# Designs tried in a protein design chat: VHH binders against c9jj37. Part 7

Target 1, 291 residues: c9jj37
Amino acid sequence: MEPLGLVVHGKAEPFSAALRSLVNNPRYSDVCFVVGQERQEVFAHRCLLACRCNFFQRLLGTEPGPGVPSPVVLSTVPTEAFLAVLEFLYTNSVKLYRHSVLEVLTAAVEYGLEELRELCLQFVVKVLDVDLVCEALQVAVTFGLGQLQERCVAFIEAHSQEALRTRGFLELSAAALLPLLRSDKLCVDEAELVRAARSWARVGAAVLERPVAEVAAPVVKELRLALLAPAELSALEEQNRQEPLIPVEQIVEAWKCHALRRGDEARGAPCRRRRGTLPREHHRFLDLSFK

## First folded at step 22 (VHH)

Design u2
Fold by OpenDDE, last read:
Structure u2 (fold): chain B 291 residues (1-291), chain A 122 residues (1-122)
Amino acid sequence: as target 1 above (291 residues)
Amino acid sequence: EVQLVESGGGLVQAGGSLRLFCAASGFTVSDNYMAWLRQAPGKRREWVAFIYSGGSTDYADSVKDRFTISRDNAKNTVSLQMNSLKPEDTAIYFCAKRGYDWPSGYRRYDHWGQGTQVTVSS
């Protein structure tokens, strides 16, 4: 019986600590990255990156010409996120923080680091709160992270009032906002939702240098204006005259609902109450259509 | 124009306390994400504390339970209360605003102050 070799293990902590000390250490490094908009120099080791990540293998695999290897430019990833990625690649561990985990997650996805992605996802879910949830939703939507998206939507449904007041909400894409506006489970009144949507559109308008109405066009159809009282609709019309947000036709449709006192089944979602919809006098007519 | 101006730095003995201030202009602090970072001599700039628009906070392990980030909405300022200071806390401290870069999908610090020097003597 040929003596089967036995795998023995050294202490993991000193090993990891030693490797961690090489992260962004110019000593023995053979590659320099220029990272982020701040153009921060970050030093690394080609062999370690290449063996741990296919993205870096491809990026670094080109034979350095006979000259001093030029720095590798990574202009999009923030330095902190990149350093976290390096830490993980070097040590198979990473310290994650609430404020930066989404950037690390984004980097993990971009670099094809599946294990790091999963670790980040677990962390995000664990620490998910009102301040983080909209940002997390955006990342989920951007990368098609379905489970995270579902969790974020569910969380926002439960904490709608607070979530809609966050900067993260204002920075959502239309694609990320749509699932929220389609939800019957939002714990917010429609009037507040309209206000939130306007605020959202204003931020987008400024960023995209487009009119508020144009930015809002993909999502405003999901607002359930028929739930608003006549006085609220009138106020909305006035506001809309000052700053166009909602197509006039959509407002007219809401008025028709009031006039006809019919929640026409045919009119679909616009007459359905949300969990947080405040009761109004005309809602008694809308409920009859669902019986 | 967005501006951040730090103040409150100085010399303090180990175990002492210091409070830093960051005055913001051109935007509303309460509607944005704010952070404190620091850069020690010969070292890379490192994140210290973060405050969300909703008011929740995050801290680096090295300063947790010693430092507190807060804001004054009326004054449009962010503060960093530093207690139990150590020599290793010696650094230039920077106030920063975090923004969202839509094209890249990354959130990054898009505005910085000039920094304020904090020196902790043994």
Scores: ipSAE 0.901, ipTM 0.961, lowest interface PAE 0.5, mean pLDDT 93
Fold by OpenDDE, last read:
Structure u2 (fold): chain B 291 residues (1-291), chain A 122 residues (1-122)
Amino acid sequence: as target 1 above (291 residues)
Amino acid sequence: EVQLVESGGGLVQAGGSLRLFCAASGFTVSDNYMAWLRQAPGKRREWVAFIYSGGSTDYADSVKDRFTISRDNAKNTVSLQMNSLKPEDTAIYFCAKRGYDWPSGYRRYDHWGQGTQVTVSS
């Protein structure tokens, strides 16, 4: 019986430390990346990247011509996130920070780094708070990260007032905002939601150079205007005349609810209370049951 | 127009303290994400401190418990209190605003100041 070989292991820490010292080190480097909008030069080693990541294997697989290899441009990923990716590829470890973990997560997804993705997800869940949750929700929605999305929505439901006041909320896509506006569990009054939606749409309008109403069109239908008092609806109409946000037809439907003194089951979600809905006189005529 | 102007840099002995200021115009500091970064001679620019719109903060390990980022809403400024300074803290310090890039999905610093020099002598 041929003696079975024995695999022995050295110390992991010195090994990882040595490899970490090669991250963004021009010594022995054979590839230079130009990273981000700032065009930061980042030095790396083709063999290490190629053996650890299929994305880089494909990207770098072309035999360098006899000349000085041209820099590889990665214009979208922020430098900090890219360096974190390199750290992980070189050392199988990474230092994550709350302010940048979502960018690292995004990069991990883009580069097909499944293990790094999972590490980032665990970290995000661990450090999730009011300041981070909307940004995390956006990433979850963008990449179809269902578990993270659910966690973020649940967190926002519990901390709705604070979450709606964050910059992260204002920067949500319509796709990310929709799950929130559809939720019966939001702990906020509908009047506040309307105000928040207006603020959100204004930010989007400015960034996209589009009218407020166009930006808001995908999400405004989820606002439950029938929950508003007559005075609030009148105020909304006046605001809407000055700055269009909500289709007039949707406001008219809310008035019909008041006139008919009934919540039409066929009208769906617009007449359902949310967890944070403040009581009003006309609510006694609405179907306020949580299904 | 968005502008960031850093001030407060200078020469200080090891163990000393400095307070940096960043005056912002063209946007409201309290409604945005702000950061301090630094660039030492011959080194890349590195992140130092971060403050969220809600007021929570984040710090690099190298400066944790020594540096404090804060803001003055009335003055529309961001500050960096630096205590127990070390020669390794010598750098140009930059104030930056973080923005969201919709097409790429990344958040990045979209506006920078000119920086202020901090020199810590041994």
Scores: ipSAE 0.904, ipTM 0.963, lowest interface PAE 0.5, mean pLDDT 93
Fold by OpenDDE, fold request of step 23:
Structure u2 (fold): chain B 291 residues (1-291), chain A 122 residues (1-122)
Amino acid sequence: as target 1 above (291 residues)
Amino acid sequence: EVQLVESGGGLVQAGGSLRLFCAASGFTVSDNYMAWLRQAPGKRREWVAFIYSGGSTDYADSVKDRFTISRDNAKNTVSLQMNSLKPEDTAIYFCAKRGYDWPSGYRRYDHWGQGTQVTVSS
């Protein structure tokens, strides 16, 4: 019986430590990246990058030779995230932090690093909190990470008041905001949602240099204005005259609900209470429509 | 115009304490994400502490349990309380604001101060 070969392993830690020491080390480096908006120089090794990542293999060239001359510009990825990517590529490990994990996740997705992506996702779920959840939701929506999206939405539903007050909320895309506004499980009153939506739209308007109403247009239809009291609707109308946010037609529809004292089954979602909807006198008429 | 101005740096003995301040103008610190970074001589700028708009904090392992980032909303300032200082903490400390880059989807530091020198002697 020919002796079966046995794969034996050395100690992993010293090996990883040695490779880690090469991250952003000009020693033996054969490629320099200019990374981020700050144009930070980052040194790396072509052979390591190419063997671990197809993105870098393509970027740095597949043919033997002097390769792509340095520097290689990567202007979009933050330096911290890029260095985390390098750490992973070099050592098959990475130190993740709550404040930067989403940037690492984004980079992992962009560079096609599936294992790193999964590690980041696990970490995000583990450390998910009110301050992180909206940003995480955005990333989930952007890259179609369904499980993460569901977890984020569920978390926000449970912590709606706090989540809506975060900067992350204000920076959501319309696409990311929509699943929240469609949720019956939000633990927030509709009046607060309207206010939050306005704040959200204002931030977007400023950044995108577009009118508030235009930025809000994709999402405002999900606001359930019929849940508001007459006085609140009147106030909203006045505010809307000063700063257009919601189409007048949508407000009119809310008034119709009041006038008819019935929730139109056909109108469905706009009259449906959310978990956090505060009771109002006219809600007694809305509930009858669902029996 | 957004401006960040650091202060409070100086010379301190190992084991000592310093409190750094960052005065912000042009935006509200409580509505934004803020961070402290540091750059030692000949080394890359590294992240030290982070405070979310909601008030939660994050710290580098090297400073965890020694440093505390906080805000004064009334003064529109961010602070870094540094305790049990070590010679390895010697660096220029920078206050930074994190912003969202909408086109790329990355969060990045979009504004920095000039920094304040912290020197910890043995």
Scores: ipSAE 0.902, ipTM 0.962, lowest interface PAE 0.5, mean pLDDT 93
Fold by ESMFold2, fold request of step 23:
Structure u2 (fold): chain B 291 residues (1-291), chain A 122 residues (1-122)
Amino acid sequence: as target 1 above (291 residues)
Amino acid sequence: EVQLVESGGGLVQAGGSLRLFCAASGFTVSDNYMAWLRQAPGKRREWVAFIYSGGSTDYADSVKDRFTISRDNAKNTVSLQMNSLKPEDTAIYFCAKRGYDWPSGYRRYDHWGQGTQVTVSS
């Protein structure tokens, strides 16, 4: 019952090399892309794109136009990431770099390239470090990549002080920042976390051309002001007068916890300590409920 | 206003060394992502070296172990030490700042210098 024929294979490397030679090569090309903000021309071959990628199949269609093809503009994707996508489509392989893998991952998600997406995720996990983790978290939140998100959050919890000082932290969306601020496992003190949140909001305010307080509004309730000492709360009120960040009502709730010598999560002033919370005298009162 | 100014280019013999400098203004180098890219005649601009805000670095395979990116935070500069230069390294070298484009979700080089020419002779 053994088959009469056998599948035989030629050498993979010369086959792949031949196809790689066509990446961004005008020879036999029938489509030209204008890519990124630098408007880089990239030549490609419709048959390879369409058979390997449904996104390009739909974008390019079956019938090229008569005569000279019109350029296809892809203004958002960086050229390096687009060329990595092309190399993968042509050769089923691509070299990934830490500095650009998140852009290749973003393109893979947007173009519906499931295998490239998975390969990029594996690479991100392999090279994840303090300098990359917040940017990776942002990508994970943007595209709903739950496994990557959980890994990034765990990494940041283990390296909190270093991670919160990175440019990537300052550039997080509110949606990406919320899981971090909700974590009891952060290894930073609340006074430092308030400063980090203010720095984060300032960057968002400049980029979005919105007031700091408006940028911070979605996340500020996650700051656990009851953990701050009275002197720290007083300093926060002075800072808030100069640059509003936290609604006065939230600060009032923290003062009520001090005045009543009780913690009460129902008042919106959470008293649950984090792994990095530094001790303060009043913390011994926070375990008590209203009597 | 963000500005980047490269210097230090010139003519050098194969096997020689050069050090490029990039003076930055309008932002703090150590709070940002910085890179060197190069463009050889008739070729596209390609990435050479990258330094993260936390100080870690990455290099293109073609220059690894020959080039070193570094920064001087007191002078707010980025530099590229280029050793064991080859004729293939002949290019205009650009200093760039990588920013985050919120609407697209991509990280991209948002500011560039005008470049400095490096020519490596046989």
Scores: ipSAE 0.760, ipTM 0.913, lowest interface PAE 1.3, mean pLDDT 89

Design u2
Fold by ESMFold2, fold request of step 23:
Structure u2 (fold): chain B 291 residues (1-291), chain A 122 residues (1-122)
Amino acid sequence: as target 1 above (291 residues)
Amino acid sequence: EVQLVESGGGLVQAGGSLRLFCAASGFTVSDNYMAWLRQAPGKRREWVAFIYSGGSTDYADSVKDRFTISRDNAKNTVSLQMNSLKPEDTAIYFCAKRGYDWPSGYRRYDHWGQGTQVTVSS
């Protein structure tokens, strides 16, 4: 018989440690990045980047430039996240932390690193809590990560009052907020949800330099104003005069539901209770529908 | 408008303790994400401790069990209690606020203090 070759292996840890030592190391470096708002210099090695990542292969090209290479500016990615990406590219491993994993995940998606993306997703699910969940939801909606989105929504439904008070909630896009406002499973009363939506819209108004009402327009119809008592609707009308949030037509539809003593989904205001809806006297009439 | 001012740094012997303070103005600490970072001479800034808007915390491996980040919402301050200090903890310590950059979709530190020097002698 013919002899069979045998694959032999050196020790994995010294090999990984040697490659780790090259991360952000000017020794043998042939690429310098200027990363993030702080414009941090990060030294890297073209061969490792290009063979591990098609994004960098295209960005850097296969041929050297016409002389001393100019720094490559990556102004949006945070330095910590970029270094985590480099560590993964060099060593096929990286330690993930709760405070920064969403930035590593965002970078992994943008650089087309599917394995790192999946590893980050697994980590996010493992460490998901009330302090992370809204930021994770935003990432999930931004990149169409349906499994993560479903888990974030379910988590928020179970911890609604705490989640709605977080900075992450206030920073959600309208697209990320809509699945929450559509949910019958939120454990928050509608009066409190209106206040949360106003707080959300104020933050968006300040950041986008737009009126509160314009920021809120994509989401406000999901507020279920017919669930509010007449005194609460009156208070809402006064608040709306001071800081417009909800179109008057939507408030009028809620008053019509009260006057007719019947819910009417055809009038554009949902009358269904949520898990956290506190009882009011008029709720006995909201379940009736027209034939 | 937004300002962060660190204080409490100094010289301490190995094994000693210090408490750093960060006074914030122009925003509410409890409504935001706050961190302590440090920069040793010739090194990049590295994350040390993080406190979320809801109050949970994370720590770098090198300081876990020795440092504690906390906040005083009445005074609008963040503090870092540093125990069992080692010479390798010598650095300028910075207080930072993390914000969300809506155009890029990244979370990043958007405001920094000037830093306070901590020196740990052997």
Scores: ipSAE 0.766, ipTM 0.915, lowest interface PAE 1.3, mean pLDDT 89
Fold by ESMFold2, look of step 22:
Structure u2 (fold): chain B 291 residues (1-291), chain A 122 residues (1-122)
Amino acid sequence: as target 1 above (291 residues)
Amino acid sequence: EVQLVESGGGLVQAGGSLRLFCAASGFTVSDNYMAWLRQAPGKRREWVAFIYSGGSTDYADSVKDRFTISRDNAKNTVSLQMNSLKPEDTAIYFCAKRGYDWPSGYRRYDHWGQGTQVTVSS
């Protein structure tokens, strides 16, 4: 027989519980963070942060400064998300919740925590629903998470009317809204989609203090005005006079389709139906060319 | 002006029930994300329950199946029904609105009430 060395393991749960007890615990703490807009104090331990996270290794360095210790300010991350990051760093585990996972994911990206990022993505997909999906889409677009983006778009296509009524929809960036407006699979009629786009633009206009038309400019070409009936176009023109949303040239293109009794994608008017497009009499003309 | 005002707190025996109310003004509750948080003596403010704009809800593990968050859109209020109360539920309970901060990309609670005290006696 050959003598061999073996790695022997203690019980994981008591070890993890001991480390968890140090999260936000001033006992033995050697760094204090001031976190979020509320500037809440969070106590932490440099050795755990630095050995588990290159971002904190660089931020904290190996030596404290020569003067009075100063708190480290992290002004944007919410306290709940930061505490979740600390729990993961200390114990290699963390419980995630639907209401906060997107903030933990954002922090994981900012701090270069690849494993936590992937765990958050798996959790988001598992718990995705109508109430989360637009916020998840925004995060996916912000960080270029193509798989999450595709999953969110597909979910919204299957639940279009409910998703477009959420607060998360109204808070989408233009870049996040574009994949939705380009989709032929939306189960919503174009008249309703125009109203949703106006509501979206109003929220952006109020927050950014910019005119509704400027907020809407990046996305309005994706609205398929040729699908609207003449009475609906006329109503849209009156609404556009009171609160400009859509350039007059785009409305003119839709009227040309009606006047000539033909739709033609070569004229730049989007006229393909969506899954949710309600039938109108003039739709029988939209596939004809102006030749 | 956005304002949140909590009410309904008080002293209750262990095992009892209490219902908290949050009156909102300056915004529509059903168009927003709302939460209840609590702060026990010597502890940080912690999330208790969350209601999404579409009406779905989430709960902290310590209160699941005992507490229910709901809203009354006609009265523009959020409420928290608390059943089977325990002494560890003793805290100041806060109603909060969650907003989205476009510059940072984070979601955060941007408006709070003054809180209402709940005390559960053993």
Scores: ipSAE 0.751, ipTM 0.908, lowest interface PAE 1.4, mean pLDDT 89
Fold by OpenDDE, fold request of step 23:
Structure u2 (fold): chain B 291 residues (1-291), chain A 122 residues (1-122)
Amino acid sequence: as target 1 above (291 residues)
Amino acid sequence: EVQLVESGGGLVQAGGSLRLFCAASGFTVSDNYMAWLRQAPGKRREWVAFIYSGGSTDYADSVKDRFTISRDNAKNTVSLQMNSLKPEDTAIYFCAKRGYDWPSGYRRYDHWGQGTQVTVSS
């Protein structure tokens, strides 16, 4: 009976350190990436990438021609995020930072790195705060990360005023903004939400070179204008005249609610108060059952 | 037009301190994400410090507890206070604004200053 071999293990840290030293090392590399908008050269090893990631296996699987291999262009991923990905692929470890974890997460998703994705998700949840939450929400919505989305929405609900004042909020897509505007648990008054939505739409308008009203069109229907006082609606109308944001019809519907002293439930426009809705005289006639 | 202009660099002895400034124009610093990066000779540009629009900060491990990023809203500037400087901190320091690239979904630095030289002597 041939003696059964025993698996023995060396020290993990020196091993990882040695492999880490190969990251972006031109001396032993056989592939060069041109990364990001800055076109940063990053050196790597085909065999390591291919064995650790199917994306890179496919990307690098073509036999290098007899000449100097052409650089592989990855123009979208930031260099910092890409280097983090390489570190993980080489060492099965990665140092994550709050400011860049979402980019690493995005890269992990794009490259099909499930384990790295999970590590990033855990880190994001752990370090989630007012400054990060809107950006995290965007990533969650973009990639259908349901648990993260729920956590982010819940966090924003609890910290609505602060969250709405962040740059991250202004940079949300309509798709990411919608679950917030649909929430009954936002701790902010509707007038503030309208203002925030306007600010959001302005940023989008500038970026997309589209009118504010067009950018806002997908989300404004979620604003609960009936919660506003008559004076606030009048002010909104005036503002809307100067800078169109909300369809006039939606404002008219809000006025109808005032006139009829009831919400229009049939049209799916809830007159429900949010957690942070400030009391107004006409609210006694609105459906208060869903706070 | 968006512009970033760094200042405050110079020669300093090891253990010394230096404060860098970044003057921004064309946008409001307090409403944006700002960062300091540095590039040492023969090395790649590396991230040093980050400040969120809400005011929270993040630091590279190599500079943590020694460097402090801050803003002056009235002056529309970002600063980097550097204490306990080491020869390894010698680099060109850059101020950068981070933006969101909607098509790619990545956040990246979309504007940079010209940089300011920091030299730490042993």
Scores: ipSAE 0.901, ipTM 0.961, lowest interface PAE 0.5, mean pLDDT 93
Fold by OpenDDE, look of step 22:
Structure u2 (fold): chain B 291 residues (1-291), chain A 122 residues (1-122)
Amino acid sequence: as target 1 above (291 residues)
Amino acid sequence: EVQLVESGGGLVQAGGSLRLFCAASGFTVSDNYMAWLRQAPGKRREWVAFIYSGGSTDYADSVKDRFTISRDNAKNTVSLQMNSLKPEDTAIYFCAKRGYDWPSGYRRYDHWGQGTQVTVSS
């Protein structure tokens, strides 16, 4: 019986370092990528990419030959994120930074790199702060990353005042904004939320070249206008005449709540207080329960 | 129209200091993400420092504890204080605004200045 062979291992660090030196190195490279809107050239090795990633295996072809012409254009992914992906594919390690980790995460998801995705998720959670959380929420919602979404929402609930003042908040999609506006745990007054929503809608309106009211339509229904005092509602109506944001019908429903001295969830106007809702005289007639 | 104009570059000896400035127009720096990048001869452009709208900062490992990015909201400017400069820091330094690319879902640098030359002699 031939003696059973034993697998022995060399040092991992020198091996990783050697492979890292090949990232974006034209030496021995057999493929060039044109990456991002800036059209940055990035050099790589087909065999390494193909053996580590199914996306690149499909992209570059499995058969030797003049299959995929070089350069290969990847116009969507930022160069920094792409280089991080290459680093991971070559070395099974990656340097992550707070300012770019979400782009790396996005790329990992797009390329089907599950291990890199998990590493990015761990890093995002570790470095999560007021400046990053809204952007992280957007990515979470976009790709259905449930745990990250929950963490981001929880963080924003705890730091609502600061989070609503970030550029990240203004750039949220309606889909990402909705779970926030539905939360009973936001530590912000409804008047501030209305202001924040208006600012958010204005940014979207400018970018999408659409009316503010149209951009806001998917989310404004989650604003709890019945929580506002009569004077605040009047002010809102006046502002709404100048710049339409909220459907008039929704404002009317809020007035009905005042007139009837009761909250009515069936009418589509949420009357529940949020954690940060400032007390007003008419709140004694509304549902003040927290979920 | 969005414009970024860098200034403050020059020749400095190793161990010296420089302060770069970026004057922005057409937008408010305090409401946006801003960054400094640099490009050395024969090398690709690399990220150096980042400042969020909320004011938090991030740095490349190579410049950490030596460089400081900051804003002057009143002047609508971004600055890069560079201390303990090394020959390896020789590059053209660029100020950039980092925006959100709505079609792709990626954040990217959407506006750049012309850059300012920094040369560190040994």
Scores: ipSAE 0.800, ipTM 0.918, lowest interface PAE 0.7, mean pLDDT 92

